# Designs tried in a protein design chat: VHH binders against Probable cyclic pyranopterin monophosphate synthase (moaC). Part 22

Target 1, 244 residues: Probable cyclic pyranopterin monophosphate synthase (moaC), of Pyrobaculum aerophilum (q8zyf8)
Amino acid sequence: MIVDISKKPDVFRYARASANADVKKCNTAVAAKAATVASRYLPFLHPLPLSATAWCKDGKFYVEGIAHWQTGVEMDVLFGVLVGLLGSGAVKIENLRVEIKQKQTTPPIIENVNTSEAPITREGDLVASAYGRMKVVNLDIVKNPVEKGHPIYAAQTAAALNAKRLCELLGGPCPSVQHFKIEIITSDSVEVRTFIKARDITPAPEALFSAGVALLTIWDMIKKYEKDENGQYPYTYISELHLD
Below, E stands for the ipSAE of ESMFold2; O stands for the ipSAE of OpenDDE; V2 stands for 0.75 times the mean of E and O plus 0.25 times the DockQ between their complexes.

## First folded at step 11 (VHH)

Design ab1 (from y06 with K61Y; framework vhh_gocatamig_d2; at its last look DockQ between E and O 0.92; V2 from the best seeds 0.83)
Fold by ESMFold2, look of step 11:
Structure ab1 (fold): chain B 244 residues (1-244), chain A 117 residues (1-117)
Amino acid sequence: as target 1 above (244 residues)
Amino acid sequence: EVQLVESGGGLVQPGGSLTLSCAASGFTFSSYDLAWYRQAPGKKRELVAYISSGGNIVYMYSVKGRFTISRDNAKNSVYLQMNSLRAEDTAVYYCAAEYGEDYIDYWGQGTLVTVSS
């Protein structure tokens, strides 16, 4: 289910997300663009007219976004960070989180940053797997249907669809996927493992992407139960996401 | 003017029961999700139970099976039946209303529940 926001007023919605990753050249242009189209990839997001910027500083990758609209933009900027890091060649991502989200009646001031593009490097075998872990406050909720549907089943479906779609965002040749599987386990956190075979070029970025999409789909489906009294997510984040 | 007014808090022995009520006014109650949150001294405010405008219900794990949330759209009210109360349930309980999964739009003033022998 895409939640009914038809009666919400337009206000300025702002969010900033970040993650840690060891990359040498940051693809901030891809991150900003991905954030603006996140609703095409995360199945329960509302489309919205997002403006986004991205930058790297001190081992962290940031995306911020602004829309004058009826709903928040935190999931869009999280998606931007994920795709931007994959477009920057990241193989390990830590602490993908919402740093802040806000709403206000006046336009927020956005940072001016230079955009950069880097070629995607596809290094690795034709078989790849990835692991992801997300910390949540309300783990039991993930195990059961919620208003939007069953978080685990939705995440499995979203991941499979998205395993074939990263190249739409990054450009370049697309791996010819021959096999995809995903396992999601709810222990003391939400854990995901993806496995992909491709015929022609390494699907390693797609293994990471599909794992990240699974976790972001779950997050989106449970976010109204995860936020604190100020609408923030101090204890909900993707703690690690890496190739095996 | 929007108001959410909690009532029914008090002192109760372990194993006892209380019913919290929250009366709402100033908005279209049937369109909103309703929730109970609680905040113990020195702790973060945490979700206890959530009931959507469509009737979907979610509970915090530690209260599942002991607490029941319900709503009455005709009376613009949401309730929390608390059974088998434990010392760790001691907190200020807040009624909350939310439209569109964005932010909690409205908070009540809170009602104190103390579970003590």
Scores: ipSAE 0.708, ipTM 0.888, lowest interface PAE 1.6, mean pLDDT 91
Fold by OpenDDE, look of step 11:
Structure ab1 (fold): chain B 244 residues (1-244), chain A 117 residues (1-117)
Amino acid sequence: as target 1 above (244 residues)
Amino acid sequence: EVQLVESGGGLVQPGGSLTLSCAASGFTFSSYDLAWYRQAPGKKRELVAYISSGGNIVYMYSVKGRFTISRDNAKNSVYLQMNSLRAEDTAVYYCAAEYGEDYIDYWGQGTLVTVSS
């Protein structure tokens, strides 16, 4: 379900997310745009008017967002970082996390940075696999149904759907997916493995994207219980996401 | 004025039982999710149990099978039945109310639970 926020007042909401990746040029425009439409790709996010900005600094990719609305935007900016890095050609992403989440009655001051676009190239095999790991505080909660549904089943469905939609965000041709497989394991962390076979072009970005979406879907479903007393996520993060 | 008032805390021996109560006023109780948090000395405040307005319940792994959260909308109250208490359960326990999923909206003042032989 999408949580009921109908009786909450509009308040200025801010969040910043980041991740480490080795990219030559940052596709910040794609990141900012992706953040604004995250609710179309993550099942249980509220659609809301969001302003987002993205930048790269010292090997780290940042996305921040502001909304005057009834709910937070941390998942939106996390999604922005994921898509931005994929659009930048990243094959390995580390430490994808929420740095800060804020709620206030006055407009927050955010960095004003120029956005840039990076060319997207698709070269490689017609078969791709990706692995992702997410650290959580309450791993047992992931194994059972919660208010939004069962996190594992929801993540599997969201991943399959999104494996076919990355091209809508990045532009260019969409791989003709012939096979998609996802495995989710809960050991000492949440682990996701995706496999994609395509007919025509490499689905490597889609393998990473679908794995990332699976993890973010789970995160969104358990975030109510993962947040600390100040609404932050100091111990929840995607530790790694990479192609095999 | 919004109020959450915890009660039922105290000293108990290991293996003992205790029931915490939280009485709420000043807001539409039935529309809110309710939770119990705890904070041990020198540690961060952590979620113990959560019950949504729709009745969905989640527990921390460390208390699962031992603690039971429940709510009574008619009495504007939430409860935490704690069985098989351990020394590591020693903490100040806080009642919390939340509408949505962004932030906890209201906190109680807390009640101390001490488990010691």
Scores: ipSAE 0.896, ipTM 0.950, lowest interface PAE 0.6, mean pLDDT 95
ESMFold2 (binder alone), look of step 11: mean pLDDT 87; pTM 0.877

Design ab2 (from aa4 with N56D; framework vhh_gocatamig_d2; at its last look DockQ between E and O 0.79; V2 from the best seeds 0.75)
Fold by OpenDDE, look of step 11:
Structure ab2 (fold): chain B 244 residues (1-244), chain A 117 residues (1-117)
Amino acid sequence: as target 1 above (244 residues)
Amino acid sequence: EVQLVESGGGLVQPGGSLTLSCAASGFTFSSYDLAWYRQAPGKKRELVAYISSGGDIVYMQSVKGRFTISRDNAKNSVYLQMNSLRAEDTAVYYCAAEYGEDYIDYWGQGTLVTVSS
């Protein structure tokens, strides 16, 4: 279910997300673009006119976004960070989180940074596996149906769909996926493992992407219950996402 | 004017029961999600129970099996039945209303629940 926002007034909504990764060149252009179309990839996001900016500083990748609309943009910018880092050739992502989200009646001040592009090179095995871990406040909520549906089943479906769509964001050829498998475990955190076989080119980015999408899908589905009294997410974050 | 007024708080012994009520006015009650939050001394405010406008219910693990959230749209009210109360349940309990999923829109003033022998 896409939550009803039809009676909410338009206000300026801002969010900034970040993650740590070791990349030589930051593909900030891809990150910003991805944030603006996040609703096409995450099942329950509202489409909205979003302006996004991305930058790298001191080993961190940032995406911030602004919209004058009826709902928040934190999931959109999280998605931007994920895709941007993948587009930058990251094989390990750490501490993917929402730094801040804001709602106000006046336009917020956004950092003005120049975007850069980094060519994506696909080299490697035709088989890839990825692991992701997400810390949540209420792990039990993930195990049961919520308003948007069952988080585990939704995440599995979203991951499978998105495993075939990363090339739409990064450009270049799409791997011909021959096999896709995903496992989601709820222990002391939410853990996701993906496995992909492709016919022609390495699906390593897709393995990471699908795992990330699974976690973000779950995050989106439980965010109503994970946010604090100020609407923030101080204790919810993707601690790690990496290739095995 | 929007109002959320909690009632039913008080002193109760461990193992006891208490029912909290929240009466709402000034907005379209049936369209909003409702929730109970609590804040213990020296701790952050935390979600206790959530009931959507569609009737979907979520409980925090710490209260599952003991607390029951319910709503009556005809009376513009939300309730929290608390059974098997524990010392760690001591807190100020707040009623909250939310439309959408971005921010809590309205808060009550809170009602104190003290569980002590």
Scores: ipSAE 0.888, ipTM 0.945, lowest interface PAE 0.6, mean pLDDT 95
Fold by ESMFold2, look of step 11:
Structure ab2 (fold): chain B 244 residues (1-244), chain A 117 residues (1-117)
Amino acid sequence: as target 1 above (244 residues)
Amino acid sequence: EVQLVESGGGLVQPGGSLTLSCAASGFTFSSYDLAWYRQAPGKKRELVAYISSGGDIVYMQSVKGRFTISRDNAKNSVYLQMNSLRAEDTAVYYCAAEYGEDYIDYWGQGTLVTVSS
């Protein structure tokens, strides 16, 4: 389900997300744009009128967003970071997390940063695998139905659909997907592994994207149990996401 | 005006039992998720048990099998049955209500539970 927010008042919602990655050129334009359409890709997000900016500094990639709306924007900016890093050529992403989310009655200040766009360069084999790990507070609920549905099954479905949709966000030719597999297991964290075979161009970005989407889908479905008393996520984050 | 009023706290011996109650008013109780949080001296407030408007229940790991959350929508009340109490369960227990999934909307003032000989 998409949670009922019909009785929530409009207030200014702000969030900033970040991740560590070693990239040569930051595609901040694609990150900001992806955040604004995140609800089209993460199945249980509410659509909202997001304004977003993105930047890189000292090996970290940031997205922040603001909306005057009925729900928070933290999942949208997390999605923006993921897509922005893939659009920047990242093959290893660490510590994808919400740095802060806020609500307030007055407009927050967001940075007015020039964004840049660069086409993605695709190098690699026609077979790709990725691994992701997400830290969560309560692992048990990941394996059980919640009001939004079953987190693991929803994540598997969202990942499979999204494996074919990254090129909508990045531009350029789309891999012709011939095979997709995903495995999600719980240890002391939520772990995901994706495998993609494509006919024509490397699906390496799609392997990473589908793994990230799986983890973000789970996060979104369990977030009411993950947040602290101030609505923050101090113990929930994607610790690593990388190609095999 | 919204009110969440906890009751039932007190002193109890280890191994004992206690029932906390939280009476709610000023909002449509059946539409809200309800939760119990606790805050031990010197520590951050943490989720103990959660019961959604649809009846789904989540417990923190250390209390599973010992605590039971329930709600009575006709009485606008949420309860925490605490069994097999330990010294580590000593804390102020807070009732909380949430609509949507964004932030806790309402907090009670808390009720102290002390587990001591």
Scores: ipSAE 0.577, ipTM 0.825, lowest interface PAE 1.9, mean pLDDT 90
ESMFold2 (binder alone), look of step 11: mean pLDDT 87; pTM 0.871

Design ab3 (from aa4 with D33E; framework vhh_gocatamig_d2; at its last look DockQ between E and O 0.89; V2 from the best seeds 0.00; counts 0 for: pae E 2.5 > 2)
Fold by ESMFold2, look of step 11:
Structure ab3 (fold): chain B 244 residues (1-244), chain A 117 residues (1-117)
Amino acid sequence: as target 1 above (244 residues)
Amino acid sequence: EVQLVESGGGLVQPGGSLTLSCAASGFTFSSYELAWYRQAPGKKRELVAYISSGGNIVYMQSVKGRFTISRDNAKNSVYLQMNSLRAEDTAVYYCAAEYGEDYIDYWGQGTLVTVSS
């Protein structure tokens, strides 16, 4: 379910997300763009008129976003970081998290940063798999239906749909997917593995993307139970996401 | 004016039981998600239990099986039945109400629960 926000007033919503990754050049233009369209990819996000910026600093990739709207933007900026890093050639992403989210009645001041674009290069085999791990406060909630639906089943569906859609965000040729499978288990965290076979070009970025989308879909579905009293996520984050 | 008023806190021995109540006014209670949070001395406020407008229930792991949240829309009230209480359950318990999924919109003033012999 997409939560009913019809009675909420518009207020300025701000969030900043980050992750650690080893990339040569940051594709911040792709990250900012992806954040603005995240609701088209994460199935339970509300559409909203997001403005976003992105930058790299000291081995971290950042996206921040603002909307004058009825709902928060933290999932949108998390999605921006994920896509931006994939567009930057990352094969290992660590500590994808919300740094802060806020709401306020006056416009926030956000940094204006020139964005940059880097071409993506697809390297690897025609079979790829990825692994992701997300830390959550309320692990048991992931195992059962919540108001929005069943987190694991929704994540499996979202991942499968999105396995074919990364090239919409990055540009360039799209792999012809011949097989996709996903396994989500709950140990002491939420773990995901994706497997993709493609006919023509490596689907390695899509293996990472679909794993990330699965985890972000779960996060979105349980986020009301993960936040602290100030609306922050001090203990919820994607700790690792990498190719096998 | 919106009000959330907790009651039912007090001193109870380990293994005992206590029921907290929260009476709400000033908003359309049946449309809101209701929750209990708690804050122990020197600790951050944390979610204890959550009940949606549609009746979906969520508990933090440490209270599952011991605590029960319920709501009565006719009385604009939410309850927390606490059984098998432990010393670590000692905290100020807060009633909270939320519309949507963004932030807690309203907080109660809190009621103290002390678990000691």
Scores: ipSAE 0.498, ipTM 0.792, lowest interface PAE 2.5, mean pLDDT 90
Fold by OpenDDE, look of step 11:
Structure ab3 (fold): chain B 244 residues (1-244), chain A 117 residues (1-117)
Amino acid sequence: as target 1 above (244 residues)
Amino acid sequence: EVQLVESGGGLVQPGGSLTLSCAASGFTFSSYELAWYRQAPGKKRELVAYISSGGNIVYMQSVKGRFTISRDNAKNSVYLQMNSLRAEDTAVYYCAAEYGEDYIDYWGQGTLVTVSS
């Protein structure tokens, strides 16, 4: 279910997300663009006119977004960080989180940074595996249906769909996926493992992407219950996402 | 004017029961999700239970099996039945109304629940 926001007034909404990764060049252009189309890839996001910017500083990748609309943009910018880092050639992502989100009646002040592009090279094996872990406040909620549906089943479906769509965001050829497998475990955190076989080109980025999308899908589905009294997410974050 | 008014708080012994009520006015009650939050001394405000406009219910693990959230749209009210109360349940309990999952829209003033021997 896409939550009903039809009766909410338009207000300025801002969010900033970040993650740690070791990349030589930051593909901030891809990150900003990805944030604006996040609703096409995460199943329960509202499409909205979003302006986004991205930058790298001191080993951290940032994406921030602004919209004058009826709902928040935190999931959109999280998605931007994920895609931007993948586009930058990251094989390990740490501490992907929402730093802040805001709602106000006046336009917020955002960073004005120049975007840069980094060429994407696909080299490696035709088989890839990825692991992701997400820390949540209410792990038991993930195990049961919520208003948007069942988080585990939705995440599995979203991951499979998105494993075939990363090339739409990064450009270049799409791996011909021959096999896709995903496992989601709920222990002391939400853990995701993806496995992909491709016919013609390494699906390593897709393995990471699909795992990340699974976690973000779950996050979106439980965010109503994970947010604090100020609408923030101080204790919810993707602790790690990496290739095996 | 929007109002959420909690009632039913008080002193209760461990193992006891208490029912909280929240009466709402000033907005389209049936369109909103309702929730109970609580804040213990020196701790952050935390979600206790949630009921959507469609009737979906979510409990936090700490209260699951002991607390029951319900709503009556005809009376513009939400309730929290608390059974098997524990000392750690001591807190100010707040009623909240939300539309669209971004932020809590409206808060009550809170009602104090004290569980003590």
Scores: ipSAE 0.815, ipTM 0.916, lowest interface PAE 0.6, mean pLDDT 95
ESMFold2 (binder alone), look of step 11: mean pLDDT 86; pTM 0.864

Design ab4 (from aa4 with Y32W; framework vhh_gocatamig_d2; at its last look DockQ between E and O 0.89; V2 from the best seeds 0.81)
Fold by ESMFold2, look of step 11:
Structure ab4 (fold): chain B 244 residues (1-244), chain A 117 residues (1-117)
Amino acid sequence: as target 1 above (244 residues)
Amino acid sequence: EVQLVESGGGLVQPGGSLTLSCAASGFTFSSWDLAWYRQAPGKKRELVAYISSGGNIVYMQSVKGRFTISRDNAKNSVYLQMNSLRAEDTAVYYCAAEYGEDYIDYWGQGTLVTVSS
């Protein structure tokens, strides 16, 4: 379900997310745009009027966002970081996390702005596999239905749909997907493995994207139980996401 | 004005039991999610148990099977039955209420539970 926020007041909702990745040039324009449309890709996000900016510095990629609205924007900016890094050619992403989440009556100050682009180049085989791992406080919750539905089944569905939709965000040719498989394992963390075959161009970005979307879908579905008393996520993050 | 008032804390021996109660006023109780959090000295506040307006229940792993959360919408109250108490359960326990999913909207003042011989 999409949680009822109909009675929440409009206040400024701010979040900043980041991840580590070794990329030569950062596609921050794609990241900022992706954050503004994240609710069209992550199935339980509320649509909201997000303003977003992105930058990279010292091996980290950042997205921050602000909305005068009824719910938080941390999942939107996490999605922006994921897409921005894929648009920057990343094949390994570490520590995708929410750095801070805030709400306030006055607009927050946004002081970090970087606008740059890099064309995506598709390199690799027509078969691709990716792995992702997310740390959570409440692993047992992932294994069972919660208020929003079953996290594992929702993540599998969201990943399959999104494997075909990354090119909407990045532009360029879309792989003709011939096969998609996803496995989600809950051991001491949430682990995802995706596998894609395509007819024409490498689906390596889609393997990473679908794995990331699965993890973000799970995070969104359990975030009520993961946040601390200040609404932050000190222990919840995607620790690694990479091609196999 | 919104109020969440906890009661039932105290000193108890290991292996003992306590029932915490939280009486709520100032909002439409049945439409809101309720939770118990706890904070040990020098530690961050952590979720103990969560009960949604629709009856979905979540427990932290360390209390599962020992603690039971329940709500009574007619009495505007949420409860935490604590059995088989251990020293590591010593903390201030807070009642919490949430509408939506971004932040806890209201906190009680807390009630101290001490598990010690």
Scores: ipSAE 0.681, ipTM 0.866, lowest interface PAE 1.3, mean pLDDT 91
Fold by OpenDDE, look of step 11:
Parts: sequence; C-alpha cells; structure tokens
Structure ab4 (fold): chain B 244 residues (1-244), chain A 117 residues (1-117)
Amino acid sequence: as target 1 above (244 residues)
Amino acid sequence: EVQLVESGGGLVQPGGSLTLSCAASGFTFSSWDLAWYRQAPGKKRELVAYISSGGNIVYMQSVKGRFTISRDNAKNSVYLQMNSLRAEDTAVYYCAAEYGEDYIDYWGQGTLVTVSS
C-alpha cells in the first residue's frame, strides 16, 4: 500500500543522503534527476514535486532534496545516490545512509552546486552478480508482513522489475535480460544477492541496481518502525553494495 | 487540542504483569496509527509496539510474545498489556500517535514502569 497522507498539510521537507565510493568523475546530473522520479521505481513511494541537488566531496557522494508536500523525501534522495553512483561507474558502494531529514514551515537552505555529467561505459561480461548488505534495528520486522506487505516478496518483485529499467535513468541501450535471480537472507542483517544474464551487453550495473532497489524497498517498507523518536535513521543504512 | 494521557505505570516484581492505557482526544482516533515507546535511564527512546489504523501490529523483538498492543476506537484508547516483565523493561513508557510515516506527531507525558525485586 501507499500510505495515506491525504490529510497532512503541506510543509517544507528536506533530506540529505550520502555514500562512499571510488569514482573518477561524478554523474551528479543523473543523481539529481533520478531522485525526482524515485517513486516510479520504488513501489510504495508517493509521487511528489521534488527539487534535488547532488555533489561529490572527499570520496563521498551526496544528494539532497526539498519538497513542499505531505510526506518525506529521504527515500527519494537515497535512490538518487544509488543511481548517481551507478551512473558514475561505481562497482562498490559503502555506507549508503540518510544523514538528515527535516520538516519545517520555512524553506530550508540548500547547497547550490553545479551538476556534472559523467560518461557511461558498459564493458564486461554478459553475466553479473552483486551483493548488498543493509543494517537495520528491527530485523525481525523484515521477516514478517507489515502494513505495506511482506518486505521480502515486495523487494524480490521490485528488483526484478527494476533490473530492466536502469537504462531509462542512465540512458543508452538496455541489456536484453535472459535470466534474473535474487536471494534475500536475514541473518544479523539484510543480505541481497542478485544474478543476471544478458544476451548482448553487460548487465553489471543492473545487478547492482536491482540489489540496491531490493534493499531500498525493504527500507521503505519498514522505515515507519526504524525511525527514531526524531524521525531519523541513525542505525539503518546499506553498509555495502558491490559486484562479485 | 490533541492530548495523549498514559496511565497504569508503577512498581512490579520480575515476572509480574502490568497494563498501560492511553486515552486520546482532539483528533480522529480511528484514522491514526498508535504506538508505545519507552526510554530507559541513559538510553534513547525506542519503539516497543505499533498498531496501525488498519490494525497491523508490529513488536520490538525483545517484547515479542510478552507484550500485547491493542486499541479501542470507541473509547479512543490504546493499551499495552505487559506480561513476564523483566528488569530491562524498566523505563518511562510513552504513548504516541502518528498520521503517515514521516514523524511521530504527538506524544504523551509518559508513565514510569519499574521492574524490581
């Protein structure tokens, strides 16, 4: 389900997300754009008018967003970071988290940074695998149905759907996926493994993307229970996402 | 004005039982999610149990099987039945109301639960 926000007033909502990755050039334009359309890819996000900005500094990739709306934008900016780093050619992402989210009646001050584009190159094998790990406070909640549905099943479906859609965000040709497999394990954390076979071009970015989307889908589904008393996520984050 | 008023806290021995109540006023109770949080001395406030407007329930792992959250829309009240209480359950317990999933909108004043022999 998409949560009912129909009776909430419009207020200014801000969020900033970040992750660590080793990239030569940051595709911040793709990140900002991806954040604005995150609801098209993550199944339970509300569509909302979002302004987003992205930048790289000291090995960290940042996305921040602002909306005057009825719900938060933290998942949108997380999605922006994921897509931006993939668009930048990242093969390993670490510590993807929400740094801060805010709600206020006055417009927040947002950093004004110039966006840049990085060339997207697809080179590699026609088979790819990815691994992702997410730390959560309430792991038991992930194992059972919640109001939005069952997190594991929803994540599997979202991942499969999105494995075919990354090219819509990055541009260029879409791999002709011949096989997609996903495994989700709940041990001391949420672990995701994806496997993709493509006919024509490497699906390595799609393997990472689908794994990331699976984790973000789970995050979104349990965020109501993961947030602290101030609405923040100090202990929930994607610790690693990488190609095998 | 929105109000959440907790009651039922007190001193109880380990293994004992206690029922907390929260009476709500000032909003359309049936349309809101309700939750119990607790804050132990020197620790952060943490979610104990959550019940949505649609009746979906979640528990923190440490209380699962021992605590039961319920709501009575006719009485604008939410309850927390606590069984098999432990020393580590000692905390101030807060009733919370939420519409949506962004922030907790309203908090009660809290009620102290002390589990000690």
Scores: ipSAE 0.894, ipTM 0.949, lowest interface PAE 0.6, mean pLDDT 95
ESMFold2 (binder alone), look of step 11: mean pLDDT 84; pTM 0.846

Design ab5 (framework vhh_podentamig1; at its last look DockQ between E and O 0.85; V2 from the best seeds 0.00; counts 0 for: pae E 3.5 > 2)
Fold by OpenDDE, look of step 11:
Formats: sequence, structure tokens, C-alpha cells
Structure ab5 (fold): chain B 244 residues (1-244), chain A 116 residues (1-116)
Amino acid sequence: as target 1 above (244 residues)
Amino acid sequence: EVQLVESGGGLVQPGRSLTLSCAASGFTFSSYDYGWYRQAPGKQRELVAYISSGNILYAKSVKGRFTISRDNAKNSIYLQMNSLRPEDTALYYCAAEYGEDYIDYWGQGTQVTVSS
């Protein structure tokens, strides 16, 4: 379910997320835009009027967002980082995390950065596989239903749906997916493996995207228990996401 | 006025049991989720147990020993602590949360000391 926030007052919400990746040009425009529509792709996010910006610095990709609303925006900016890096041609993403989350009564000061576009080039095989790993504090909570539902089943469904929707965010043609499978394992971390066959163009970005979405879906569903006393996530992060 | 008032803390020997209580007032008790947190000297505040409509969560260190419960009729939550250990020594806080973003209300805390 989408959590009831109807009785919460509007307050200024800020969050920054980041990840490490080796990309030549950063598609920051796509990242910022993706953050604003994250609720359309992550099943249990609340839609909200988000302003987002993105930038690259020293091998890190950043997305930050601000809203005057009833809930946080950390998942939105995480999603922005994921999509931005995919749009930048990343084949490996590391340490995708929330840098900071803030709630306050006055508008926060955010940096104004110029956004740029980097068109994605789709080259490669018609078959693609991806692997993702997420570190969590409460691994047991992932294995059972929580307030929002069962994290594993929700992630599987969200991943399958999103494997067909990345082109809406990146532009260009959508691969004609012929086969999709996902495996989620809970050992010492949450591990996701995706496999996609496409008819016409490489689904490599979709393999990464669907794996990332699965992990972010799980994160969103358990974040209530993963946050610390200050609402931060010091020990929860996606350690790696890469093509096999 | 919103209040969370903890009670039941004290000094106990290892292996003994203690029950903490938290009485809530000033808001609609049934609309909130609740948690117990603790802060030991020199350490950060940490989640001990959490009870929501869909789940109950325990820290690994207390699982099997502690039990969180709530009584809507009494506007109270409880933490039954069994097989107490010296490492359980901390100031224990009751917390109330509406939604999932931030904790809305904190108690003043109750001291639990486990020592031989």
C-alpha cells in the first residue's frame, strides 16, 4: 500500500543521493527529470511536486531534490541517480546511497547547477544480464510481509513492469522484450539478478534498470525500519549494480 | 500537550527481567506506530524494537529476549526485557511515528542498568 500521509503537514523536504560510476558525460537533465516522476515507476512512492537538480563531480553522480510536502524525497532522488547514470551509459554503478535527508520549516538552500544531456547509444547483444547488491540493516524484514506488502514479490513485479519503461525516461526506441526473469536472494545482503532477451535492440540498460528498480522498491518498503533516529540511512545502500 | 512518559527502568542483575512502559497522551494513540530506542554511554541511539500495523521488528541483539507490545485501551506500549545483559545498559526511549519519514514524538527516557 501507499502509506497514509494525509494528516501530515506540509514541510520543506530535502534530500541528496549519489553513486560512483565511470561515465564520460553525465546526463544530468535526464536524472533531474526522472527524479520528478519517480512515483510513476516505484510502486509505493507518493507523487509530489519535486524540484530536482543533478551534477557530476570527481566520479560521483549527484541528485538533490526539494519539495514542500507531507513526505520525504530521498527515494525520488535515488531513482534520479539510477536513471541518470543509465542515461549516461553506465554499465557499473557503485555505492548508490542517500547522502542526507532534511526536514525543516524554512526552504533549504540548494545549489543551482546547469544540467546537460548525453544521448544514450544502444550497442550490444540482444541478451543482457545484470547483478545488483544492496546492504541492509534488517535483512529478516525483507523476507516477510511489511506494511507496504511483501518486498520480494513487489520488487519482482516492479522490475518486470519497469523493464519495459526505461525508454520513457531516456527517450529513443524501446526494446521489444521477449523474455524477462528476475531472481532475488537474501543472504548477508539483498541480491538481484535480471535477465532480458530482446528482439531488436540491446536490452542492457533495461537489465540494469530493472535490477536497480527491484532494489529501490525493496528499500522503499523497508525504509521505515532502516532509518536511524534522525531519519537517515547510514547503513543502507546499493553497493553494486553492473552488467554481467 | 503531547507526552510520552516512560517508566519501569532501574538497576537489575544479569539474567533478570524488566518491563518498561510508555504512556502516551495528547494525540490519537491508535493512529501511530511505536518504537523503543536506547542509547548507551558513548554510543549512538539505536532501535531496539518497533511495532507497526504490518510488522514487529527487533534488533538482532535483543531478538528472542525482548518483546514489544501495545495496549490501545491504555494508550500505552511496553517492552518486556528478559535475560538482561550488561550490554543492555542504556537510556531507553519511547517513540511515536505517524507515517514513515521521521519520528514525531520522543519520551524523556528511562534508565536501565544491568550490573552484577
Scores: ipSAE 0.519, ipTM 0.797, lowest interface PAE 1.1, mean pLDDT 93
Fold by ESMFold2, look of step 11:
Structure ab5 (fold): chain B 244 residues (1-244), chain A 116 residues (1-116)
Amino acid sequence: as target 1 above (244 residues)
Amino acid sequence: EVQLVESGGGLVQPGRSLTLSCAASGFTFSSYDYGWYRQAPGKQRELVAYISSGNILYAKSVKGRFTISRDNAKNSIYLQMNSLRPEDTALYYCAAEYGEDYIDYWGQGTQVTVSS
């Protein structure tokens, strides 16, 4: 389910997310746009009127976001980082995490930064596989239903749907998916592996996207139990996300 | 006025048991989820146990020894603390959360001291 927040007040919300990736030019425009529509891709995320900016520096990609609303914006900016890196051609992403989230009574400041974009190019095989790993504090919660549903089953469904939806965000020709498979293992972390076959156009970005979406869907569904007293996620993050 | 009032703290010897209570008022009790948090001197506040409408969570250090429960008729949350250890010494807080995202209400805390 989408959790009932109808009785929470509107407050100013801020979050910043980041990840490490070595890309030569950052598609910050697509990252900021993706953050504003994240709730259409992460199935239990509340919609909200987000303002977002993105930038990259010294091998890291950042998205920050602001809303005056009933919920936080950390999942939205995480999604923005994921999509921005895919739109920048990343094939390996490390340490996708929330750097900080805050709520306050005064408007936060978002810097205006130059946005840049590069057209996505698709090179690679018509068969692609990706691997992702997410560190979590409460593995037992991942294995069982929560208020929003069963995290693993929801992640499998969200990943399959999203394997067909990345180009809505990136533009350009879209692969025709002919086969999609996902495996999720909860050992000492949450691990995901995706496999995609497509016609004519490589689905390598979709393999990575669907793996990332699976992990972010799980994170969103369990985040109530992952945050610390101050609402931060010091021990919850996607440590690895890469093509095989 | 919203209130969360903890009680039941005290001094106790290692290996003994203690029950904390938290009485809630000023809001619709059954619409919230509840947690017990603790803070030892010089340490950050940490989650001890959490109870939602469908889940119970315990910190690793207390799992198997502590039990959280709620009583909607009495607007109360409890923490049964068995096999107490000196490292359980802390100020224990009751917390209430509506929906998700952040804790809406905190109690003032009740001291638990475990020593010989």
Scores: ipSAE 0.345, ipTM 0.697, lowest interface PAE 3.5, mean pLDDT 89
ESMFold2 (binder alone), look of step 11: mean pLDDT 84; pTM 0.854

